# VH-VL binders against Protein RTF1 homolog (VIP5): the designs that were tried, part 12

Target 1, 136 residues: Protein RTF1 homolog (VIP5), of Arabidopsis thaliana (Mouse-ear cress) (q9c950r261to396)
Amino acid sequence: VPTFEDVKEVTIRRSKLAKWLMEPFFEELIVGCFVRVGIGRSKSGPIYRLCWVKNVDATDPDKTYKLENKTTHKYLNVVWGNETSAARWQMAMISDGHPLEEEYRQWIREVERTNGRMPTKQDISEKKEAIQRTNS
Below, E stands for the ipSAE of ESMFold2; O stands for the ipSAE of ESMFold2 at other seeds; V2 stands for 0.75 times the mean of E and O plus 0.25 times the DockQ between their complexes.

## First folded at step 4 (VH-VL)

Design n1 (framework fv_ixekizumab)
Fold by ESMFold2-Fast, scan of step 4:
Structure n1 (fold): chain C 136 residues (1-136), chain A 123 residues (1-123), chain B 112 residues (1-112)
Amino acid sequence: as target 1 above (136 residues)
Amino acid sequence: QVQLVQSGAEVKKPGSSVKVSCKASGGTFSSYAIHWVRQAPGQGLEWMGVIIPIFGTADYNQRFKGRVTITADESTSTAYMELSSLRSEDTAVYYCAREDYGDYRYYYGMDVWGQGTLVTVSS
Amino acid sequence: DIVMTQTPLSLSVTPGQPASISCRSSQSLVYSSGNTYLHWYLQKPGQSPQLLIYKVSNRFSGVPDRFSGSGSGTDFTLKISRVEAEDVGVYYCMQGTHWPYTFGQGTKLEIK
């Protein structure tokens, strides 16, 4: 089971998504990483879920939205718990903050509850290296 | 004060399909999973499946896999359960129920239930 | 799948007397977080099920304090300290530890 630190290191913030959006490596880099999706608000502020990126959906060029100072029709299909379906999200809904340990524990619980797939240590290691190369 | 309101009773022929709706009023689907549970006359409760609408995640009890499909329309705050290839033994009251996923401290299981929809399968 | 077994299947109690219902799971219900997702529901005649007890021993909002839950691992108990007429119905235990969620067979509580 990946540790919280493992997941944190492969969680991509909204500003990085915006920065890499037009790069030829974007889809290959982002697939298999985590994103922190905003799902609502509580009395304490916004509620986020850690989701695993399954693919980038760019199939509808007419369905555009604003991401930072750019306009895009790219969406992320993300998994929370079980991989039998994936939810499509605007990258504008992704947090620009670091994940919290409570969110990591929530994600572990949902994967276990739904009999979902867990990323391997090798999957995580490969993504850490790719992200580090890109941040250089 | 969230209430789940289900569609009305249906009578169906063997081999047909039925689609039952479950609408949330006084609240939203955003932090909830919607489960479907059925109860044949005089029998116990049987879990059919679930959808987490905000993530599109759905899963089904193996007994119904291939015949049941659970969907949700966030714009109308409505979940649906469609059961195909109906048999007489599918005659049951079908319930939708919500489970809060917003905060792990409040994992109550299913805390709000719809009123139930009677589906009768007869020739 | 986790199998839930309730005993007894039916129970007749005089008003004011205590009642006890047992629930056994085929495997441990303890999650990796240390929480146990065992819940109790009551279905009154002609009504939808309603939540009574969540995570073994926590009473749901509005549930009278005469109801209590206890247990650990695979063995759980629901107790009613003084049965009242409004308590008539079928009681179900349910595990929420893994999908598929599974229920016990139900215990029918009747007044003598």
Scores: ipSAE 0.051, ipTM 0.693, lowest interface PAE 5.5, mean pLDDT 86

Design n10 (framework fv_ixekizumab)
Fold by ESMFold2-Fast, scan of step 4:
Order: C-alpha cells, then structure tokens, then sequence
Structure n10 (fold): chain C 136 residues (1-136), chain A 121 residues (1-121), chain B 112 residues (1-112)
C-alpha cells in the first residue's frame, strides 16, 4: 500500500498540468499520477478528492475551456475507488494545493471498499523519478 | 430525453418536516451533481444545497442552519431534499436541477418541474 | 455572499425591438482557473427556469442566436436582438464562482 508521502510526491498540481500541457511527454508523464479533483464547494472553499489519473481524453476538440493562461480541450479520466467511479474532468478543477492526509485516508478506504486497483510502491517510485527528471 | 421528475405538492404544519424527491427519468445521476433551489411566491431563486452522488458528498447553504439534508439513491437515480422545523416562510416551490460535474460545468442544464410546499397552521 | 444586481427590474418591449439586461456582481467572477462562471436563465410564466447562456457568452443547445451574452469581471449583459412573444418571462443571472451560488433578483420582460 503506498504511504501518504508516496502519494503526495506523485500528486500533480494544476500549475504543473498547465506548464506541461503542450509537451509531447504530457500524457505518458501524468498517467498513473494523482490529482486533487474539486468535487464541490463549501464555506472553506473547494472540496477535493485524491484521484488516480487513468488517461488523457483529447477526443473532442470543440469542447474547450481555460486552464490558467491557456485554452485546451484536454480532459483527465480519473478514478477514485475503482473503474465504476471513472469520470472525465477539466484540469481547471484540479487543485494547486498539496494533498491532505485525510484525503489520502479517504482514498485508501474507497479503494478497499470497492476492491479497486492499488498502485504498487514501485509504480510510484517510477513516477516520482519521471517527475524529477522533467523538473530538471 | 432525460427529465427530472419531482414528487407532488405537500401541505405541512409548522414544526414538521418535508421530504421532496427528484428522479432522473430516462437517464442516470452518474455524471451529475443535483442541486436544490427554492422560490417563495413572487420572489427570486435561492440556492439550498447540492449532492454529488458518485462521491457521497453534500454541501449546504448555511442560511438553512442545519435544517436541510440532501441524500441520493444511485440505484434508483433519485435525490431527496428534506427540510425540517418548517416555518410559514418556507412556503415555496422547490426545484431540483442538475449540473454535469464530470465536465466542470457549474451551471444547471436541466431543472425539475418544481414541488410546491405550503406551510400553514 | 456575492450580491448579484440586475437592472432593470422590469422592461416592456414591442415585438421585434431589442432588449438589454445588465447584471453586476459585488466581486469579480473570474475563477482561479481563468474561467468566469456567470450564467443566464429564463423562467417563462408557470414554468421551471431554463438555461440560456453559460460562462458569460456561450449559447446553450437549442437557444436562438438572437440571444447573446457578454461582459467581464463584475459587469455582464444579456441582449436579445429582436424580442419575440416566446421570450416573455423573468431572466436571472447566476454566479457559480463563489460559495454559495447566488442569483440576481430577476428582470421581468413583457410585451407591449
């Protein structure tokens, strides 16, 4: 089971998604990483869930939206517990903040409840190295 | 074509509770958040709260001071709004409305027909 | 809470004439992502509200091209180039940028 620190190190913020959006390595880099998806609003601000990125959906070029100073038609397909939770999201809904440990615990519980796939520590280690190389 | 079908009109006494239903007919809730909006006679629209059934999360307008509870049953594609400790000022038409959450729309593309709740002694 | 102010509260127009409705927010509606969540709804007499324009200027499916939206920041406008009888009702602006979601007080459009 990956630790909170493992997951935190491979959670991609919105500013990084915007930065890497047009790069040829974008899809390969972010698939298998985590994102904090904004699923609702409250007095304290947006409410987030830690989701695992399954793939990038660029199949509808007519459905554009703003992502910071760019315009894009790329969406993320993410899962929260298992494949039945798979949903397509605008990257504009991804948090630019760090994940919270409670969000990590919620994610673990949901994956276990739904018998979803748990990434291995090796999967995460490989993603961490890829992210570090890209930041160099 | 998908429709949001709400339960029928209700007449309630002050201090009681009312539970209004909203069913997605011809479709599902799986990609949608369901919002509740009310309109007192001759007045404007007031947002009450939302549920995102797939994530099991609900948020509320604090104005209702813990009197409102929104729930959903994904198996029947039905959302519910329960308002307790009813006052005469709660007399209104209550609407459910959907938001396509997977596409981060934050607008209501489909509305139910409305349910009139009358609170009288 | 964000206050949404519509002007005018009511207007009466002859069929075929243009109409313009303004909506002003107490704070900027530009979200951190760069998108602006300002939407327009029409409530025809005895009916539920229906979506006309989303995110300032995008016409919802099936909405005639005589409807247009514009604006930025805190000031927004809905225009009808040639008013028709079916356009009668109350128009509401709504913001989704800030919690909680709030509506303008409504603008009633009548035919002379």
Amino acid sequence: as target 1 above (136 residues)
Amino acid sequence: QVQLVQSGAEVKKPGSSVKVSCKASGGTFSSYAIHWVRQAPGQGLEWMGVIIPIFGTADYNQRFKGRVTITADESTSTAYMELSSLRSEDTAVYYCAREHYGDYSWYFDLWGQGTLVTVSS
Amino acid sequence: DIVMTQTPLSLSVTPGQPASISCRSSQSLVYSSGNTYLHWYLQKPGQSPQLLIYKVSNRFSGVPDRFSGSGSGTDFTLKISRVEAEDVGVYYCMQGTHWPYTFGQGTKLEIK
Scores: ipSAE 0.144, ipTM 0.725, lowest interface PAE 4.3, mean pLDDT 87

Design n3 (framework fv_ixekizumab)
Fold by ESMFold2-Fast, scan of step 4:
Structure n3 (fold): chain C 136 residues (1-136), chain A 122 residues (1-122), chain B 112 residues (1-112)
Amino acid sequence: as target 1 above (136 residues)
Amino acid sequence: QVQLVQSGAEVKKPGSSVKVSCKASGGTFSSYAIHWVRQAPGQGLEWMGVIIPIFGTADYNQRFKGRVTITADESTSTAYMELSSLRSEDTAVYYCARELYYDSSGYYFDYWGQGTLVTVSS
Amino acid sequence: DIVMTQTPLSLSVTPGQPASISCRSSQSLVYSSGNTYLHWYLQKPGQSPQLLIYKVSNRFSGVPDRFSGSGSGTDFTLKISRVEAEDVGVYYCMQGTHWPYTFGQGTKLEIK
């Protein structure tokens, strides 16, 4: 089971998505990472779910939106629990903050509830390395 | 065409519970958040809560604290709103409404159910 | 909670004349993404509400171009350029920026 620190290190913030959006490595890098998806807004601020990125959906080039200072038709298909719950999201709704430990615990519980797949330590390590090399 | 079909009118006694259903047709249920909004006779609209079926997550207006529960059954594309400890002030038309969060930038209700009148009589 | 205030609460319009409805929020509706989640709905007599305008100024599918929305921050306006008989009903603004979602008290539009 990956630790909170493991998941935190492979959670991609919105500003990094915007930065890497047009790079040829974008899809390869982002798939298998986590993103913090906004699912609503409470009085105390936005509400997020920590989700695993299944793939990048660029199927509809006519459906564009603003992501920071760029325009894109790329969406993320993410899962929270298992693949039957995959949903398509604009990257504009991805948090630019770090995940909270409570969100990590909620994700663990949801994977357990849905009999979903846990990423391996190896999967996480490879993503950490790739992110580090890109930031260098 | 997209349609939200709600269960029929209910007459309930004070202190009882009511469970209203909202069946979605004409689209993929998992792409929606389903909201519940009520309207007392001659009054405006009041948001009660939401369920996001794909995440199994629900959130509620604090005014209904501990009395409202919203659930969803994805296999039947049906959302439910249960309101307990009914009072005469709960007499209202209850609407379900769809928020298309597929693109994550929605946050508006594109289609509404026909409404369910719940009457709480003494 | 964000309080939504509509003015006027009612108006009577001669067919073919314009109508304007104001909606003010107790705090800014601009979300951290830069989007503004203010929407307008119409409830015709005996019917469910229906979406007219979403995110300040976007007309929903099938909504006639005589309807337009504008505004920013806390001050928003719905305009009908030429009122028709089918436009009778109660208009509501709604904010979707923060839960709980809140509605204005409604503006009743009647034909003179």
Scores: ipSAE 0.133, ipTM 0.717, lowest interface PAE 4.7, mean pLDDT 87

Design n4 (framework fv_ixekizumab)
Fold by ESMFold2-Fast, scan of step 4:
Structure n4 (fold): chain C 136 residues (1-136), chain A 122 residues (1-122), chain B 112 residues (1-112)
Amino acid sequence: as target 1 above (136 residues)
Amino acid sequence: QVQLVQSGAEVKKPGSSVKVSCKASGGTFSSYAIHWVRQAPGQGLEWMGVIIPIFGTADYNQRFKGRVTITADESTSTAYMELSSLRSEDTAVYYCARDLEYSYGSYYFDYWGQGTLVTVSS
Amino acid sequence: DIVMTQTPLSLSVTPGQPASISCRSSQSLVYSSGNTYLHWYLQKPGQSPQLLIYKVSNRFSGVPDRFSGSGSGTDFTLKISRVEAEDVGVYYCMQGTHWPYTFGQGTKLEIK
């Protein structure tokens, strides 16, 4: 089971999605990482779920939106738990904050409840290295 | 064509609970969120909460904290709103409403149910 | 909570004349995406609310072009270029930018 720190290191914030948006490596880099998806709001602020990025959906070039100072038709298909939770999201709805430990615990419980895929140590290590290479 | 059909009117005693249903037809049930909005007689609209079936998660207006529970049953394409510890001021028409663009953060309600009158009286 | 204030609270219009309804929010409704989540609904007597305008100025499917929305930040307007008998009802603005989502108190439109 990956630790909270493992998941935190491969969780991509909105500003990084915007930065890498136009790069040729974007899809390969982001798939298999985590993003914090805003699913609602409370008095204390936005409510987030840690979701695994399944793929990048760019199939409809007419459905554009703003991401930071860029315009894009790319969306993320993300999973929370297992494949039945797959949903398409604008990257503009992704948090620019760090994941919280409670969100990590909720994600673990949901993957276990739904018998979903748990990332391996190798999966996390490879993504961490790829992200570090891109930032250097 | 999308249609939301709600359960019939209820008369409840103070302190009891009510569970209102909202059955959706047309479209993929898991592709949208279902919101609940109430309207007291002669008053305006008040947002109560939402369920996002794809995540199995609900979010609530804090004014109803601890009293409202919103659930969904994918197999019957039905959402439910249960309000407990009923008071006379809970007398209202309760509406369900669809939000197809919740994932875009728009949160506008394109189709509404017909409403369910809940009367709380002793 | 974000307070949505509508003016006027009531409006009587002769058929064919224009009508204008104002909606003000206590805080800016511009989201981090740059979009503004301000929507307008009409509730005809005895009916459920129906969507008229979403995201400030977009007409919902089937809504006549005599309806238009405009505004930015905290100040928004719904205009009806020529009022018809079927337009009678209560108009509500709603914000979806801040939790909890809130409605204005409503504007009742009547025909003279």
Scores: ipSAE 0.015, ipTM 0.641, lowest interface PAE 6.7, mean pLDDT 86

Design n5 (framework fv_ixekizumab)
Fold by ESMFold2-Fast, scan of step 4:
Structure n5 (fold): chain C 136 residues (1-136), chain A 124 residues (1-124), chain B 112 residues (1-112)
Amino acid sequence: as target 1 above (136 residues)
Amino acid sequence: QVQLVQSGAEVKKPGSSVKVSCKASGGTFSSYTIHWVRQAPGQGLEWMGVIIPILGTADYNQRFKGRVTITADESTSTAYMELSSLRSEDTAVYYCARESYYDTSGYEYYFDYWGQGTLVTVSS
Amino acid sequence: DIVMTQTPLSLSVTPGQPASISCRSSQSLLHSSGYNYLHWYLQKPGQSPQLLIYEVSNRFSGVPDRFSGSGSGTDFTLKISRVEAEDVGVYYCMQALQTPLTFGQGTKLEIK
């Protein structure tokens, strides 16, 4: 099971999505990473989900939106738990904040509850290395 | 370009139920949440609840729990608010309001667009 | 629940004069993200509420620069530097930090 620090290091913030949007490595880099999605509020405050990126959906070039100073038709298909929670999000909806440990624990519980796929520590380590290589 | 269009005014008897619709146009329906807010004549705004289509879940103000149900039909881009066991105190204008993350810098949740309102009169 | 308290509940202003509305929350609205989830809405007579200021100090699209918001934590202020006739209506602050979302009682602005 990946640790909170493992997940945090492969959680991509909106500003990085905007920066890398037009790079040739974008899809290969972002698939398998996490993004933090704001989904509303509760009695305890804003609710965020740590979602695992399954793929980049660019199939509809007519459905464009603004991401920072750029225009794009790329969407992220993400899961929280298992495939039944799969949802398509505009990258403009992705949080630019750091994940919280409670959000990580909620993600673990949901994956276990739904018998979803859990990334391995090896999957995460490879993604960390790719991100670090890109930031260098 | 973004519009929320609500169903027309209703007159209901005490003890009955009412279902108000809110049809969204413009944008992607599943990328935002729809809230319901009511306003009794001459009074302030009161939040009733929200439907989060992406999660398939709704959350309600405890004051209305057991009487209010908020649903959404993504195929028609329409949200619904049903209030049961109506009382004269439920006479109010009911608004739907959109909460969108689109075109924000992040962490900015507000009601960018509101429906025109639906007057529900409960008379005995 | 977070209680939102507005003062004054009504004010009458001569056109061209400034107006100031206060909003106080029973709990801090500052989130770990650094944002205060406080927004201001204006409801003109016979109309739906409309967004005026979001996240304390940001003017929504089309809102004149004579409107400004300030504050942090539990104490917030909406200012109109120079009131115009079109500004009449009821102003509401709202906290969006946690459910239930709550509004202030409203401040009715009238022209003298």
Scores: ipSAE 0.285, ipTM 0.711, lowest interface PAE 2.9, mean pLDDT 86

Design n6 (framework fv_ixekizumab; at its last look DockQ between E and O 0.45; V2 from the best seeds 0.00; counts 0 for: pae E 8.5 > 2)
Fold by ESMFold2 at other seeds, look of step 5:
Structure n6 (fold): chain C 136 residues (1-136), chain A 122 residues (1-122), chain B 112 residues (1-112)
Amino acid sequence: as target 1 above (136 residues)
Amino acid sequence: QVQLVQSGAEVKKPGSSVKVSCKASGGTFSSYTIHWVRQAPGQGLEWMGVIIPILGTADYNQRFKGRVTITADESTSTAYMELSSLRSEDTAVYYCAREPYYDFWSGYMDVWGQGTLVTVSS
Amino acid sequence: DIVMTQTPLSLSVTPGQPASISCRSSQSLLHSSGYNYLHWYLQKPGQSPQLLIYEVSNRFSGVPDRFSGSGSGTDFTLKISRVEAEDVGVYYCMQALQTPLTFGQGTKLEIK
């Protein structure tokens, strides 16, 4: 089971998504990473979910939106728990901050509750290396 | 650069409703959280509610829940606040204000509209 | 609801002298992220409120360095090291930890 630090190191921020979105390696790089999805506000404060990226959906070129200073029709399909939670999001909804330990624990609990799949430590290590190679 | 321009002053009778508009220019409207705050004459600031336009969700101060409705129209970059069943105590200046960084929910309001005076008198 | 209490409610200051405004919350404003969600605003006469300080101590763009904020948890302070004529108005603290967002009662600053 990956640790909070393992997952944090492969959590991609909105600014990085915006930076990489036009690169040919974009989908291959970010699939299997995590993102923090802003899902609203509550009486107890801001709400984020730490979600696992399953794929990039760019199949409807008419559904465009602004991401920072760019326009795109690329969406992220993510899961929280198992595949029945699969949902697609504009990248504008992704946080530019790092995950909190409570968000990680909520993700673990949801995966366990739903008998979902999670990455192995090896999966995470390979993704860390891919991210590092892209930055070098 | 970023501006919020509100609709003009209104005079209303008790029991009626008012709808104040707040048009944003500059920046990306979908990245804003829009708050509504009122100020009765000679009084302090009172938060009424908030909308997150990209999510289409709103939350309200319970003091106003039965009487206030906050909406947004992304296509026109405009937020609206409607207050119903007006009474004399609702006489106030109504402000809209933006929260610019929804992704870490800071909650500060960095740009304010000019205010809309609503006077309720019989 | 989180109640915000400001002290004093009014103060009169000779130009060039310091001023200090206290703000106390009925609950801790410290979020699990490590941040305190407390902000300060100034409403100058005849104007809309304007942001001065966000998240306790960060000066907003264009705010002079004579303004400073401090505190944590339930106790917060805004200080003006050398009051100037343009500083007159009403100062409000506000918590943004949870809804409803709530303001202090305001502190009216006047020049002697």
Scores: ipSAE 0.013, ipTM 0.607, lowest interface PAE 7.8, mean pLDDT 86
Fold by ESMFold2, look of step 5:
Structure n6 (fold): chain C 136 residues (1-136), chain A 122 residues (1-122), chain B 112 residues (1-112)
Amino acid sequence: as target 1 above (136 residues)
Amino acid sequence: QVQLVQSGAEVKKPGSSVKVSCKASGGTFSSYTIHWVRQAPGQGLEWMGVIIPILGTADYNQRFKGRVTITADESTSTAYMELSSLRSEDTAVYYCAREPYYDFWSGYMDVWGQGTLVTVSS
Amino acid sequence: DIVMTQTPLSLSVTPGQPASISCRSSQSLLHSSGYNYLHWYLQKPGQSPQLLIYEVSNRFSGVPDRFSGSGSGTDFTLKISRVEAEDVGVYYCMQALQTPLTFGQGTKLEIK
């Protein structure tokens, strides 16, 4: 079971998504990573969920949006828990902040509650290496 | 280049309502978070509420409790703020402002409309 | 609601001299994500407000580097290293940690 630190190191921030958006390696790199999805605001501040990226959906070229200084029609299909939570998100809705330990605990709890899938430690190690190589 | 263009100045009687429009041009309206902020003559800024069209949610400053309704029409890229039961103290310039679609959680407003003066007098 | 208090409310500065504006919140703006949800705006005479600095210290696009922000938690500062005539206006801090979003009272900057 991956630790909070394991997940944190493979959580991709919005600025990195925007940086890599047009690279040929983009989908291969970010599929299997995590993103923090903004799901609303409360009186205590913004609400985020740690979601696991399942694929990049670019099948509707008419659904464009602005991601920082670029225009795209690429969406992230992500899950929180299991596949019944699957949803498509604009990358503009992804946080540029670091995950919180409570967000990780909520993710673990939801995976357990729904008998969902999670990455192995090996999967995480491969993603960590790929991310580090790309940042250099 | 994103611009917010608001409807023109209005003069209203106490007890009536006003609906101010805010039309966005440039960018993708569905990803905008639109805030409404007002400023009474010679006074500071007061946040009224927000709409997040992609999430289908609106939230309001409870100070205006039940008098403010904020809506959006994606087909026309226009947000609206309606203030009912107008009082003389509601005389102010009303601004719409965009929170950037890629900074949803940040809460800052990077593009502002030109403002709409609403004058409430008997 | 989070109350934002600015000091001073008015500031008269000789061109070329520094200026400093303080902003204090009634509770910490440091979210558990590690971010302080504090932003600064400038409203020049007769204009709409414009974003100056977001999340304490990040200058918005096109903002001169003579503007800087600092602080954490409940205490924040906006500094102008050398005031110019175009800097005249009212400066507002704003918290965005929670709704309702709230502004400071404003600090009017004038040239002596």
Scores: ipSAE 0.012, ipTM 0.605, lowest interface PAE 8.5, mean pLDDT 86
Fold by ESMFold2-Fast, scan of step 4:
Structure n6 (fold): chain C 136 residues (1-136), chain A 122 residues (1-122), chain B 112 residues (1-112)
Amino acid sequence: as target 1 above (136 residues)
Amino acid sequence: QVQLVQSGAEVKKPGSSVKVSCKASGGTFSSYTIHWVRQAPGQGLEWMGVIIPILGTADYNQRFKGRVTITADESTSTAYMELSSLRSEDTAVYYCAREPYYDFWSGYMDVWGQGTLVTVSS
Amino acid sequence: DIVMTQTPLSLSVTPGQPASISCRSSQSLLHSSGYNYLHWYLQKPGQSPQLLIYEVSNRFSGVPDRFSGSGSGTDFTLKISRVEAEDVGVYYCMQALQTPLTFGQGTKLEIK
């Protein structure tokens, strides 16, 4: 099971998505990483989920939106728990905040509750290395 | 720009149910949430709940849990609010309102429907 | 639930004069992100509410410059620098930090 630190290191913030959007490695880099999405509010305040990126969806060239100063038709198909939770998000809706440990614990519980797929140590290690190369 | 158009006024008997519709035009339905807010005659605004179409989930003010159900049909860009076990105290204008996800999920409602008057009387 | 309290509940203003409405929350609306989740709405007679100010001080598109918002934590103010006839209605503050979303009681603004 990946640790919170492992997941935190492969969680991509909105500013990084905007930075890497036009790069040829974008799709390969982002798939398999995590993103943090706001899903509403509770009695305790705003709620966020840590979601695993399954693919980049660029099938609708007419459905454009702004991501910072750039225009794109790329969306992220992400999963929380298992495939039944799959949702298609605009990158402009991705949080620019760091993940919280409670969000990591909720993600673990949801994957277990729904018998979803857990990332392997190799999956996480490969993403850490790829991210490190782009930040160096 | 997005507009929200609600169904027409209704007169209901105590104990019955009412289902109000809210049809969105313009914009992308899955890029925002739809809240329901009511206003009794001469009174202030009261939040009832919200539907989050991109997730298919709804959240409710606990005082209405068990009586209110909020749903959405993305194919018709329409949200619905159904309130059951109606009482005279439920007489109010019911509004739907849009919250866009942009601006840090701040919770403001920028577009409102015209309102639907629901009168509950014997 | 967070309770929102507005003062005054009503005020009458001669055209061109300023107006000020206060809103107090029963707990801080400051989130760890640094934002206060406080918004202001105007409901004109016979109409739906309309957004005036979001996140304390940001004027919504099309809202005249004479409207301004300020405050932090638990105390917030909506100011109209020069009241016009079209400003008549009921003003509501709302917190969106946590559920249930709650509104103030409303402040009725009338022209003298």
Scores: ipSAE 0.537, ipTM 0.848, lowest interface PAE 1.9, mean pLDDT 90
ESMFold2 (binder alone), look of step 5: mean pLDDT 92; pTM 0.950

Design n7 (framework fv_ixekizumab)
Fold by ESMFold2-Fast, scan of step 4:
Structure n7 (fold): chain C 136 residues (1-136), chain A 124 residues (1-124), chain B 112 residues (1-112)
Amino acid sequence: as target 1 above (136 residues)
Amino acid sequence: QVQLVQSGAEVKKPGSSVKVSCKASGGTFSSYTIHWVRQAPGQGLEWMGVIIPILGTADYNQRFKGRVTITADESTSTAYMELSSLRSEDTAVYYCARELGYDTTEYYYGMDVWGQGTLVTVSS
Amino acid sequence: DIVMTQTPLSLSVTPGQPASISCRSSQSLLHSSGYNYLHWYLQKPGQSPQLLIYEVSNRFSGVPDRFSGSGSGTDFTLKISRVEAEDVGVYYCMQALQTPLTFGQGTKLEIK
């Protein structure tokens, strides 16, 4: 099971999505990373989910929206627990904040509850390395 | 871009139930949360509940607990609010509104798109 | 439940004059993320509410710059620098920090 620190290092904030948006490596880099999505409210306050990026959906060039100061037709298909939770999101709706440890624990529980796929240590390590090469 | 269209006005007897629909067009329905807010004649706004499609769950104001049910049908991009055991004090305009929706040209939070409202009158 | 209190409940202004509406919450709306989950809505006569200001001070798309929001924690203010006839309606603040979402009682703005 990847640690919170592992997941935190492969969680991509909105500003980085905007930065890498037009790069040829964008999809390859982002798929398999995490993004933090605000999905609603509860008695305890806003509900954020750490979602695993399944793929980039760029199938309709006419469906554009603004991400920071750029215009894009790229969307993220993300998964929270398993593929039944898959949803398509504008990158403009992705948090620019760091994940919280409680959100990480909730993600673990949800993957286990739904019998979803857990990233391997190798998956995480490869993403850390790729992000470090582009981020630094 | 995104529009919410609600079902028409209804007149109901006390003790009956009413089901109001809210059809979304534009954007991706599963990326919305759909809130229901009511307004009694001459009164302020009162939050009833929300459906969170990505979680497959709904949350309700405890004042309506046991009487309100909010559901969604992704195939028709329609949310529903059903209120049972109607009383005269349930006479109100019922609104649906989306939050954190898709297909916006600018990032923001809050209920940015509202339906036109559905007047439900409860009288004997 | 978080209680939202608006003052005044009504005000009448001459066109071109400023208006100010206060909103107070029974507990802090400041989330650990650094944001205050406080929004302002305007309901014009016979219309649905419309989003005016989100997260205290951000104008929603298309909202004129004569509208501004400020505040933090429990005390928030909506200001209109120069009131126009089209601004007539009821203004509501709303907390979105936790459920149930709660609105202030509303402030009715009328033109003299």
Scores: ipSAE 0.088, ipTM 0.644, lowest interface PAE 5.3, mean pLDDT 85

